# Ledger of designs, part 3: VHH binders against Type II methyltransferase M.MthZI (mthZIM)

Target 1, 355 residues: Type II methyltransferase M.MthZI (mthZIM), of Methanothermobacter thermautotrophicus (Methanobacterium thermoformicicum) (p29568)
Amino acid sequence: MKTTHRIYFKNSADMNELKDKSINLVVTSPPYPMVEIWDRLFSELNPKIEETLIDEEDGLRSYNLMHEELEKVWHEVDRVTAPGGVVIINIGDATRKIGKKFQLYPNHVRTIDFFFDRGYQVLPFIIWRKQSNKPTKFMGSGMLPPNAYVTHEHEYILIFRKEGPRQFKTEEERKLRRESAYFWEERNQWFSDVWTDLTGVSQRLNHKNLRKRAAAYPFELAYRLINMYSIMGDWVLDPFLGTGTTMIAAACAGRNSIGYELDHNFKDLIESRINETLKLSNEIVMRRINDHIEFIREKNGKYYSENYKFKVTTRQEQDIRLYYPRTYKKIKNNEFEFFYQEVNPKKERQSKLNI

## First folded at step 1 (VHH)

Design b5 (framework vhh_4orz_3)
Fold by ESMFold2-Fast, scan of step 1:
Structure b5 (fold): chain B 355 residues (1-355), chain A 124 residues (1-124)
Amino acid sequence: as target 1 above (355 residues)
Amino acid sequence: EVQLVESGGGLVQAGGSLRLFCAASGLTFSTYDMAWLRQAPGKRREWVALIDSGGRTDYADSVKDRFTISRDNAKNTVSLQMNSLKPEDTAIYFCAAEGYYTGEYLHPSEYDYWGQGTQVTVSS
């Protein structure tokens, strides 16, 4: 097995490298309108935003102009997404004071409206409540009512489907779908509409120079979503690639990827992350297997994995195949190929016992 | 990257004056409430002065009538004019920014961004 990964350092408002209806899954976290860390990026895309935000102190107009920039990208996402394809957008709302007006700017609502208006089915979506070891800070007038405000502690993982359920017309596609299945216990964990077990990426000094919103999009979040909403060999698109999390998660899951990133300076960081992930890729898939074996020990199931001979809860899990990228090759300045090894759970577990 | 850089601190005699400056970068300065806080030797950080995004000011009782806070949105700068300085004003002075502030006093821990501080020493 081999996957291909391409990065384009350009504005994703134009994705002319991609054919219409060529992408099966979009997983992305855009710059968040009205969250201050992104003000410079939006103002560089449209200088009118700086004027409305700074000179006019018009929060609503600034909010609308920022979303107009994102919607240029969403139009391209709509064009390239195949029928039955899924678009997943991780987005936070912004709480902010402009002039004397403090309010929430509901980014998730504007994003839902865009895809709903384009005829997408809005699927049940996920509230991601970030774990943190730091005390929650107050907003507003502290302990003095009524001008104290509820702390905003979550982001949204919005899920949109194009046209209807994906069809699998060939026996080859149906076989690959079965091999791409997840474990019963993973399904029960991942398909909750509230995620509380994933921490945003550390904001410590060593991450200070990374874009905080891109850094807050964790590997495990992308990895779950890719496994939930695509099959092995699918093409995954991230129009706001940042540090490469979606691409790296796709590679670990046996999916191809395409990413767009405006800042060319991320190129070396992405390549560094590829190298680091390759060292951990076996551990990622073995964690899934070890968690499954521990889970199934307590359950006296009747079904067995055809490929690995351990017990499983359901018949749908019998054809699961798990791969990890063993090596990669840079074939162009913007293109990487990953080469895979199928897991051998018995051999891998035996190696752990010999440590 | 949001950065606040203080300047203008130093040694001054009691009854003297100093003007502190804070240069802000990486944020939309005009939308932020800007504050000066200080930390005296052996004490916790305390709020000194505030200027909100609309230009309204407020001061701690201990510095009222002696200190004046002002901002220049064109230069992304907030300044603190300190007159009639007392030995009790000796402290490290910090510039802080807050985007979610409602125009009322906030506890020091509530501010979003901080400078590294500038030392002010008032001799007796």
Scores: ipSAE 0.000, ipTM 0.115, lowest interface PAE 23.8, mean pLDDT 83

Design b6 (framework vhh_4orz_3)
Fold by ESMFold2-Fast, scan of step 1:
Structure b6 (fold): chain B 355 residues (1-355), chain A 122 residues (1-122)
Amino acid sequence: as target 1 above (355 residues)
Amino acid sequence: EVQLVESGGGLVQAGGSLRLFCAASGSIFSSYTMAWLRQAPGKRREWVALITRGGSTDYADSVKDRFTISRDNAKNTVSLQMNSLKPEDTAIYFCAVRYGDSYFAPSEYDYWGQGTQVTVSS
């Protein structure tokens, strides 16, 4: 098994490198409209935004223009997404005072409206309540009603499906689908519509890295979504690649990927993260296996894995295959190939109690 | 806010043992995966061991069967028992935490301690 990963350092409003209907899954977190750290990036894309932010009493014009820039990317996402493909966008709403008016800017609503208007099915989406240890500042008039404002502590993982459910027409595709299954307990954890167990990026990022914090989501978030909404060998796209989290997660999950990133300065960081993650890639997959063995020891499994001979909860789990990238090659300045080894899990040491 | 304080570092002879402790303050300790990472002079920071919220443990191949990580949620501590120490184990050892049960590269951890020096003489 081999996967291919390509990075294009250009604006994803033009993804001419990708043919129509070629992408199975999009997983991304764009720059958030109306979140102040993104003002410069949006203003560089459209100078009218800077003028609007300086001169306007009403932030709605800035909000509209910022979303118009994102929608250029969503038009390309729509073009390249295959029928049955899924588009997943992690996005936060912004609270901001411009002139005399404080309000929430509902980025998730505008994003939903875009895909809904283009005929996508909006699937039940996930509220990601980030675990933050920073003290939350009170917004508005403190303890005095009615001008006190609720604390905004969550982001949205929006999930859109193009056309209808994906069909698996060949026996090869159906086999890969079975081999790409997840464990019963993983399904119960991952398919909750509220995620409270994942934190954001490191809080030690300095002022220069604040932009990266807003765009980056954790590896585990991308890794779960890729396992939930694609099969091994699929093509995963991130049009706002940033530090490379989606690409690295796709590689660890046995999926191909393509990423777009406007800032060439991310190249060395992405390559560094690939090297770090490859040293740990076996451990990532072995953790899933060890967590499963721990789970099933306490619960009576009724079936057996065909490939690994441990107990599983359901028949659908019997054909699971888990791979990790053993090595990689840099084929071109913007292209990497990962080569895989199937796991050989250690047999659990026999319990002191008789089975 | 989470603060981590390491202790237990020092000088030990090859073949000896040492136990490191990490005390966590602030947020609920049981919500976090706890890890130990180390950095030798002139080398990159490398992962050594972790223990998840559920108590599952994992170890780097270089320390497997020699080191044992454990946690005490009542005391908000994690410890690393280091046996059969080798000169190549000489490094500054860092306690690091992340929310949830995810295992990741060093760059993915949320909070770090200041580190404690471990020196193994020949």
Scores: ipSAE 0.000, ipTM 0.114, lowest interface PAE 21.6, mean pLDDT 82

Design b8 (framework vhh_4orz_3)
Fold by ESMFold2-Fast, scan of step 1:
Structure b8 (fold): chain B 355 residues (1-355), chain A 121 residues (1-121)
Amino acid sequence: as target 1 above (355 residues)
Amino acid sequence: EVQLVESGGGLVQAGGSLRLFCAASGRTFSYYAMAWLRQAPGKRREWVALISSGGNTDYADSVKDRFTISRDNAKNTVSLQMNSLKPEDTAIYFCAAGTWSEYGLDSYDYWGQGTQVTVSS
């Protein structure tokens, strides 16, 4: 098994490298409108935005202009997404005071409306509650009603499907789908509409500008979504690649990927992350296996995985195959190929006990 | 609540044999899987042989057909018979007690202090 990963350092408002209807899964976290750290990026895309942030009585004009920039990307996402394809957007709403007016800017609503207008099905989406440190200072009048404001502590993982359920018409595709299955206990954890077990993550960057712009969604979030909404060998697109989290998660899950990123300075960080991930790449799949073995010991598992010689809860889990990337090759400045090994759970588990 | 003490190590010539013993104190010995691991100078500790509470055995490829692990639950002992010893078998040998399942050894819970085995050429 081999996967291909491409990075284009350009504005994803133009993804001419991608054919219409060629992508089965989009997983991304865009710059959030009205979150101050993104003001410069939006203003560079449209200089009128900077003017509205200082000269208006409220932020509605800025909010609309920022979303117009994102919607150029969403038009491209719509063009390249195949029927049955899924678009997943992690987005936070923003709280901000402009002039004398404080309010929440509901980025998730504007994003939902865009895909509804394009005829997408909005699937049940996930509220991601970050476990980062509680704010130590309160907004508004503190302990005195009514002018105190609720702390905003969650983001939305919005899930859109194009047209209808994906079809699997060949036996090869149906087999690969079975091999790409997840464990019953993983389904029960991952398909909850509230995620509280994942914290927001800032990347550790050497360059000050890159540190300020680092994408905050964690590897585990991307990894779950990729396993939930694609099969091995699928192409995963991230039009706001940042530090490469979606690409690295796709590689670890046996999926191909394409990413777009405006800032060429992320290139070396992404390559560094690839090298570090490969050193312990078997740990990710072994964590899944170890969690499964622990779970199934107490469960009366009625089915059996001949591939891994352990019990499973359902028939659909019998064909699960788990691979991890062992090596990669950089075949072009913007293109990587990963090569895989199938896990051997008994040997891997006993090997860990050697020290 | 299990304490393990190894014995039977020493100096032996290549092609020779040694039998290592691990004596356990504690009432729960019979519930644990038992393992022998070894550590050569400058190398990681490596597993060589396992025996479940029920007597099922497994061996590392490097020692298959040469080493035999056995246990005596009445005497609270596990032993490792080492035949056709090679200089490469020179190491400190550790006895360990651990939790076993149908999926293999899950963890090592208790460790002995080790016994030195030196195989001369």
Scores: ipSAE 0.000, ipTM 0.260, lowest interface PAE 14.5, mean pLDDT 84

Design b9 (framework vhh_4orz_3)
Fold by ESMFold2-Fast, scan of step 1:
Structure b9 (fold): chain B 355 residues (1-355), chain A 119 residues (1-119)
Amino acid sequence: as target 1 above (355 residues)
Amino acid sequence: EVQLVESGGGLVQAGGSLRLFCAASGFTFRDYSMAWLRQAPGKRREWVALIYSGGDTDYADSVKDRFTISRDNAKNTVSLQMNSLKPEDTAIYFCATHSYLGEWSYDYWGQGTQVTVSS
């Protein structure tokens, strides 16, 4: 097994490297409109935004102009997403005072409206309440009604499906789908519409200017979504790649990926993260296996995996196959190939015990 | 030169709690996963807990829900909070980090800290 990963250091408003209907899954977290750390990026994309925000203090117009920049990317996302493909956007709303007006800018609504208007099915989406993102300050008039504001504690993981359910027309596709299944207990954890078990990611940046621009959603978030909404060998796209989380998660899940990133300074960081992740990729898969063995011992599973010689809860889990990337090769300056090993639970447990 | 120094071990009664610390130096701490392993008398060294560079964690079945691993990248420290201690937890506890690709082996080890759980 082999996967391909490409990075393009350019604006994803133009993804001409990708043909129409070639992408199975999009997983991304864009810069958030009206969140102050992104003001410079949006103003660089459209200089009218700085004028509208600072000189005119027009929050609504600024919000609209920022979303118009994102929608150039969403038009490309729509073009490249295959029928039956899924688009997943992690986005937070912004609370902000512009001039004398404080309000929430509902980024998730504008994002939903874009895809809904283009005929996508809006699937039940996830509210992500980050554990370490606890509000510690009061907003408005403190303890005095009525001018105090509730704190904003969550982001949205919006899920859109193009045209309808994906069809699997060949026996090879159906086999690969079965092998890409997740465990029953993973389904019960992952398919909740509220996630409270994931913290935000600390940035591993050595340069403070990169730190100011970097958006970081956790590896586990991307890894879950990729396993939930694609099969092994699928092409995953992240038009706002940043530090490479989506690409690395796709590689760990046996999926191909393409990422776009404006800031070329992320190149070395992404390559460093690839190298570091490979040291631990077998541990990610073994955690899933160890959690399953622990769970099934208590559950008293009714079906059996011949491949891994353990019990499972459902018939669909019997064909699960888990791979981890063992090595990679840099094929071009912007292209990597990962090579895989199928996990062996007995071998992995023996090496773990003999540490 | 990679150096790992454990502390916080000692004698504790069954049902008690203890917190172990590991101070790391000589490498870019934030970029590496950190693990705790233990070795009881007459037993093989066994993995206990791991914290990935990204903050995600894994635990051995024997310590799940009792032990918590955490890290402080500003101080280059990893810690292990041990609750509801049992006599079976008596061991020398080692801090370790991984040096090779794709393996559950650890090559950089501390000297260890003794934990003894009585009665």
Scores: ipSAE 0.000, ipTM 0.119, lowest interface PAE 18.8, mean pLDDT 82

Design c1 (framework vhh_nb_b201)
Fold by ESMFold2-Fast, scan of step 1:
Structure c1 (fold): chain B 355 residues (1-355), chain A 118 residues (1-118)
Amino acid sequence: as target 1 above (355 residues)
Amino acid sequence: QVQLQESGGGLVQAGGSLRLSCAASGFTFSSYDMGWYRQAPGKEREFVATITSGGSTYYADSVKGRFTISRDNAKNTVYLQMNSLKPEDTAVYYCAVDYYGYTDFEYWGQGTQVTVSS
């Protein structure tokens, strides 16, 4: 098995490289309007933003102009997303003081409105509460009502579906769907509408440059969403690729990907992350296997995986197949192919038993 | 009270056939999935085949094309037709019912021995 991954270093407001209705899943975290770290990027896209934000101190107009830039990308996302395809956008709201006025800028609302207006089904979405050892405290008036503000500690993982449920009309697609299944205990964890177990940056895939560039979301978040909303061999799009998290997660999950990134300087960082991830790719899949074996040991599962010689909770889990990328090949400056090996839990278990 | 009683096991030469039966009582048989599992000495209990209440069948890769699971709802019985038997099929065969549907509660029969000589 192989997957193909392409990166285009250009503005994703124009994705002419992609045909209409060619993408099965979009997973992305855009630059957040009104979050100060993104002011420069938005102002470079539209110089009026710097004028309204800094010179005029007009927060509402700045917010609207920033979302108009994002909506150019969402128009392209709508064009390329296939019927039955899913669009997932991780986005945070911004709390900010512009001039003397403090308020929240509800980025998730504008994002929902865009896709809702285009006739997408808004699926139950996830509140992601990021773990933090020392969250920044914000006190409007200390202990005194009414001018104190609540702490905003979560982001939204918005989930939109185009034209209704995906259909699987061929035997090949139905087989891949079964092989792309997740474990019963993973379903119970992943399909909660509140995620509290993920930090803002994954330690395993961290690079020192991620700290400098403020990585949008962790590997595990992308990896879960890809496994929940696509099947192996699907095409995953990230129009705000950044450091490559979505692409790398797609490769680890046996999916193809396409990413767009405005900053050419991310090219070398993405290749570095690919090399680091390949050293850990077997461990990522083995963690899923080991977690399953630990879970099922306490429970005498009713069904059996012939593929991996262990018990499972449900019949659908019997057909699960897990692959990890063993090697990659750079085909062109912007195109990579990953080559896979199926996991072997029996061999790994024997090694762990020190016998 | 759920009861499962297997029968039809025995000694058979390699390449031979056996038909196992499992008589069930104490629940609405037609509403539940039924399955066959096996356990060889010193090994874990292994899935063999299952048949859903709706009649869909699923098999372990090791027995596909050789074994056929079926049910007779009028007789409250599930069957396992075993053809082209191999020495590695030697095991105690157990009937099982998914009584609570994906709970940790399982009902097993007492098992029936199948021995395949070389």
Scores: ipSAE 0.000, ipTM 0.096, lowest interface PAE 23.2, mean pLDDT 82

Design c10 (framework vhh_nb_b201)
Fold by ESMFold2-Fast, scan of step 1:
Structure c10 (fold): chain B 355 residues (1-355), chain A 118 residues (1-118)
Amino acid sequence: as target 1 above (355 residues)
Amino acid sequence: QVQLQESGGGLVQAGGSLRLSCAASGFTFSKYDMGWYRQAPGKEREFVATISTGGRTYYADSVKGRFTISRDNAKNTVYLQMNSLKPEDTAVYYCAASLYGRSYEDYWGQGTQVTVSS
């Protein structure tokens, strides 16, 4: 098994490298309109934005202009997404005071409206409530009604499907789909519409300037979504690649990827993250196996995996195959190939018995 | 209908040279990156070389300085000049085409055998 990953350091408002209707899964976390850390990026894309924010103090105009920049990318996403394809966008709303007006800027609504108006089905989406150890700052007039404001504690993982359910027309595709299945207990965890078990991670970056601009888009979030909405060998697109989280998660899940990133300074960080992740890639798959073995011990499942010699809860889990990337090669500037090994639960269990 | 047709493979002694050709039809050749891959028996297919629509070339470390990829847009043909061949270069060589900038190959040839004896 091999997967291919390419990064284009250019604005994803133009993805001419990709054919119409060629992508089955998009997973991305764009810069968030009206969140102050992204003001400079949006203003560099459209200098009018800085003018409306600073000189005119027009929050609504600024919000609209920022979304117009994102919508150039969403038009390209729509063009390249195949029928049955899924588009997943992790986005937060912004609370902000511009001039004398404090309000929430509902980024998720504008994003939903774009895809809904283009004929996409809005699937049940996920509220991601970040775990945080920091006290929440009180907004507005403190303890005094009515001018005190609710704090904003969550982001949205919006899920859109083009036209209808994906079809699997060949026997080979149906076999690969079965091998790409997740465990029953993973489904119970992942397909909740509220995620409270994932912490945003941004402080492990070593580069000061990149750390300030990095999204808190965690590996596990991308990894779950890729396993939930694609099969092994699919191509995953991230038009806002940033530090490479979607690409690395796709590689760990046995999927190919294409990423676009405007800031060339992320190149070295992405390569560093690939090297670090490869040291841990076996652990990711072995954690899934060990969690399953522990779960099924009490459950006494009715079905059996011949591949791994353990019980499973449902018939659909019998054909699961799990791979991890063992090595990678940089085959072109900005193009990588990952090479895989199938997990061996017997070897892992022997190691546990010896300790 | 899209086709990639390789030619020029064969048996050669270590230190020798071969020139592979790949004739393309059924698509707008000038819009596609062209590449060469190889696969030895029992091993994974590996990247060898690619040439972009703009003529930029990229090589695997194992072949740098020995192999040269080139293209002729008028003839819809990509070439691989293989010099200083080693027994380790023994493989089936595949021609591939991808729309400019894609991370996957759109089209593959049937392959041509190269055997390098020691």
Scores: ipSAE 0.000, ipTM 0.104, lowest interface PAE 20.9, mean pLDDT 83

Design c11 (framework vhh_nb_b201)
Fold by ESMFold2-Fast, scan of step 1:
Structure c11 (fold): chain B 355 residues (1-355), chain A 121 residues (1-121)
Amino acid sequence: as target 1 above (355 residues)
Amino acid sequence: QVQLQESGGGLVQAGGSLRLSCAASGTTFSDYWMGWYRQAPGKEREFVATISSGGETYYADSVKGRFTISRDNAKNTVYLQMNSLKPEDTAVYYCAATPFYESYDSAFDYWGQGTQVTVSS
């Protein structure tokens, strides 16, 4: 088994490297309009934004201009997404005071509107509530009604499907889909519309030119979404690649990927993360298997996986195959190929216990 | 609301064939998982076959190689082609439907009224 991964260091408002209808799944987290850390990036894309924010103190107009920049990327996403493909966007709303006016800027609404108006089906989406300490900062008048404001503690994982449900017309496609299945207990955890079990990850970068982020979406979030909305061998796109989380998660899940990133300084960081993840890739898959074995032992599963010699809850789980990337090769300056080994649960679990 | 109506049951000799049909009304079923279950006198209802929205098929071990499930989304119909019938296949056969995200062996949301299949020795 082999997957291909390409990174383009350029603005994803132009993805001319990608043919129409070539992408199966988009998983991304864009810069958030009206969140202050992104002001400079948006102003570099459109200098009118700096004038509107700083000189005119016009929050609504700034919000609209920032979304117009993101929509250049969403037009490209629409072009490259195949029928039956899914677009997943993790986005937070912004609470901010511009001039004398404090309000929430509802980024998720504008994002939904874009895809809904273009004929996408909006699927049930996920509220991601990041795990955090008790808040010690207060918005508005603190303890005094009515001018105190609720804290904003969640982001949205928006899910859009192009045209309709994906069809699997060949036996080869159906076999690969069965092998790409998830466990019953994973389904019950992952397909909740509220995620509270994942923390945001701080990016600790020592490069002065890299984008500063208060939190990033974690590997596990991308890994779940890729397993939920694609099959092995699919092409996954992230037009705002950053440190490479979506690409690395796709590789760990046996999917190909393409990423776009404005900042060339991320290149070495992404390659370092690939090397770190390869050392742990077997453990990621073994965690899934060990969690399943513990779950099924108490449940007394009715069906059996001949592949791995363990019981499963449903017949659909019988054909599951789990692979991890063992090695990679750098084919070109911006292109990598990953090579896989199928997990051997008994041998690898026994090795872990003995050491 | 989904309503299901089975047809094609009847009497057949061992070794013979029957094709059951299930017509869906009240909605389009292209997104639904479609299945067949059967219940013989004095026995529990048992799974026979299911077909996903994408066309993947799953069969009970007792019917694998003899029965074939298929669907025609343009006609809102699912079929069960039953070959090499045995007396042990005698049962009331039920069509069932559930949203495409459900497992085939979970409780189905919508059920037909059933059609009798009798296989003589």
Scores: ipSAE 0.000, ipTM 0.113, lowest interface PAE 22.1, mean pLDDT 83

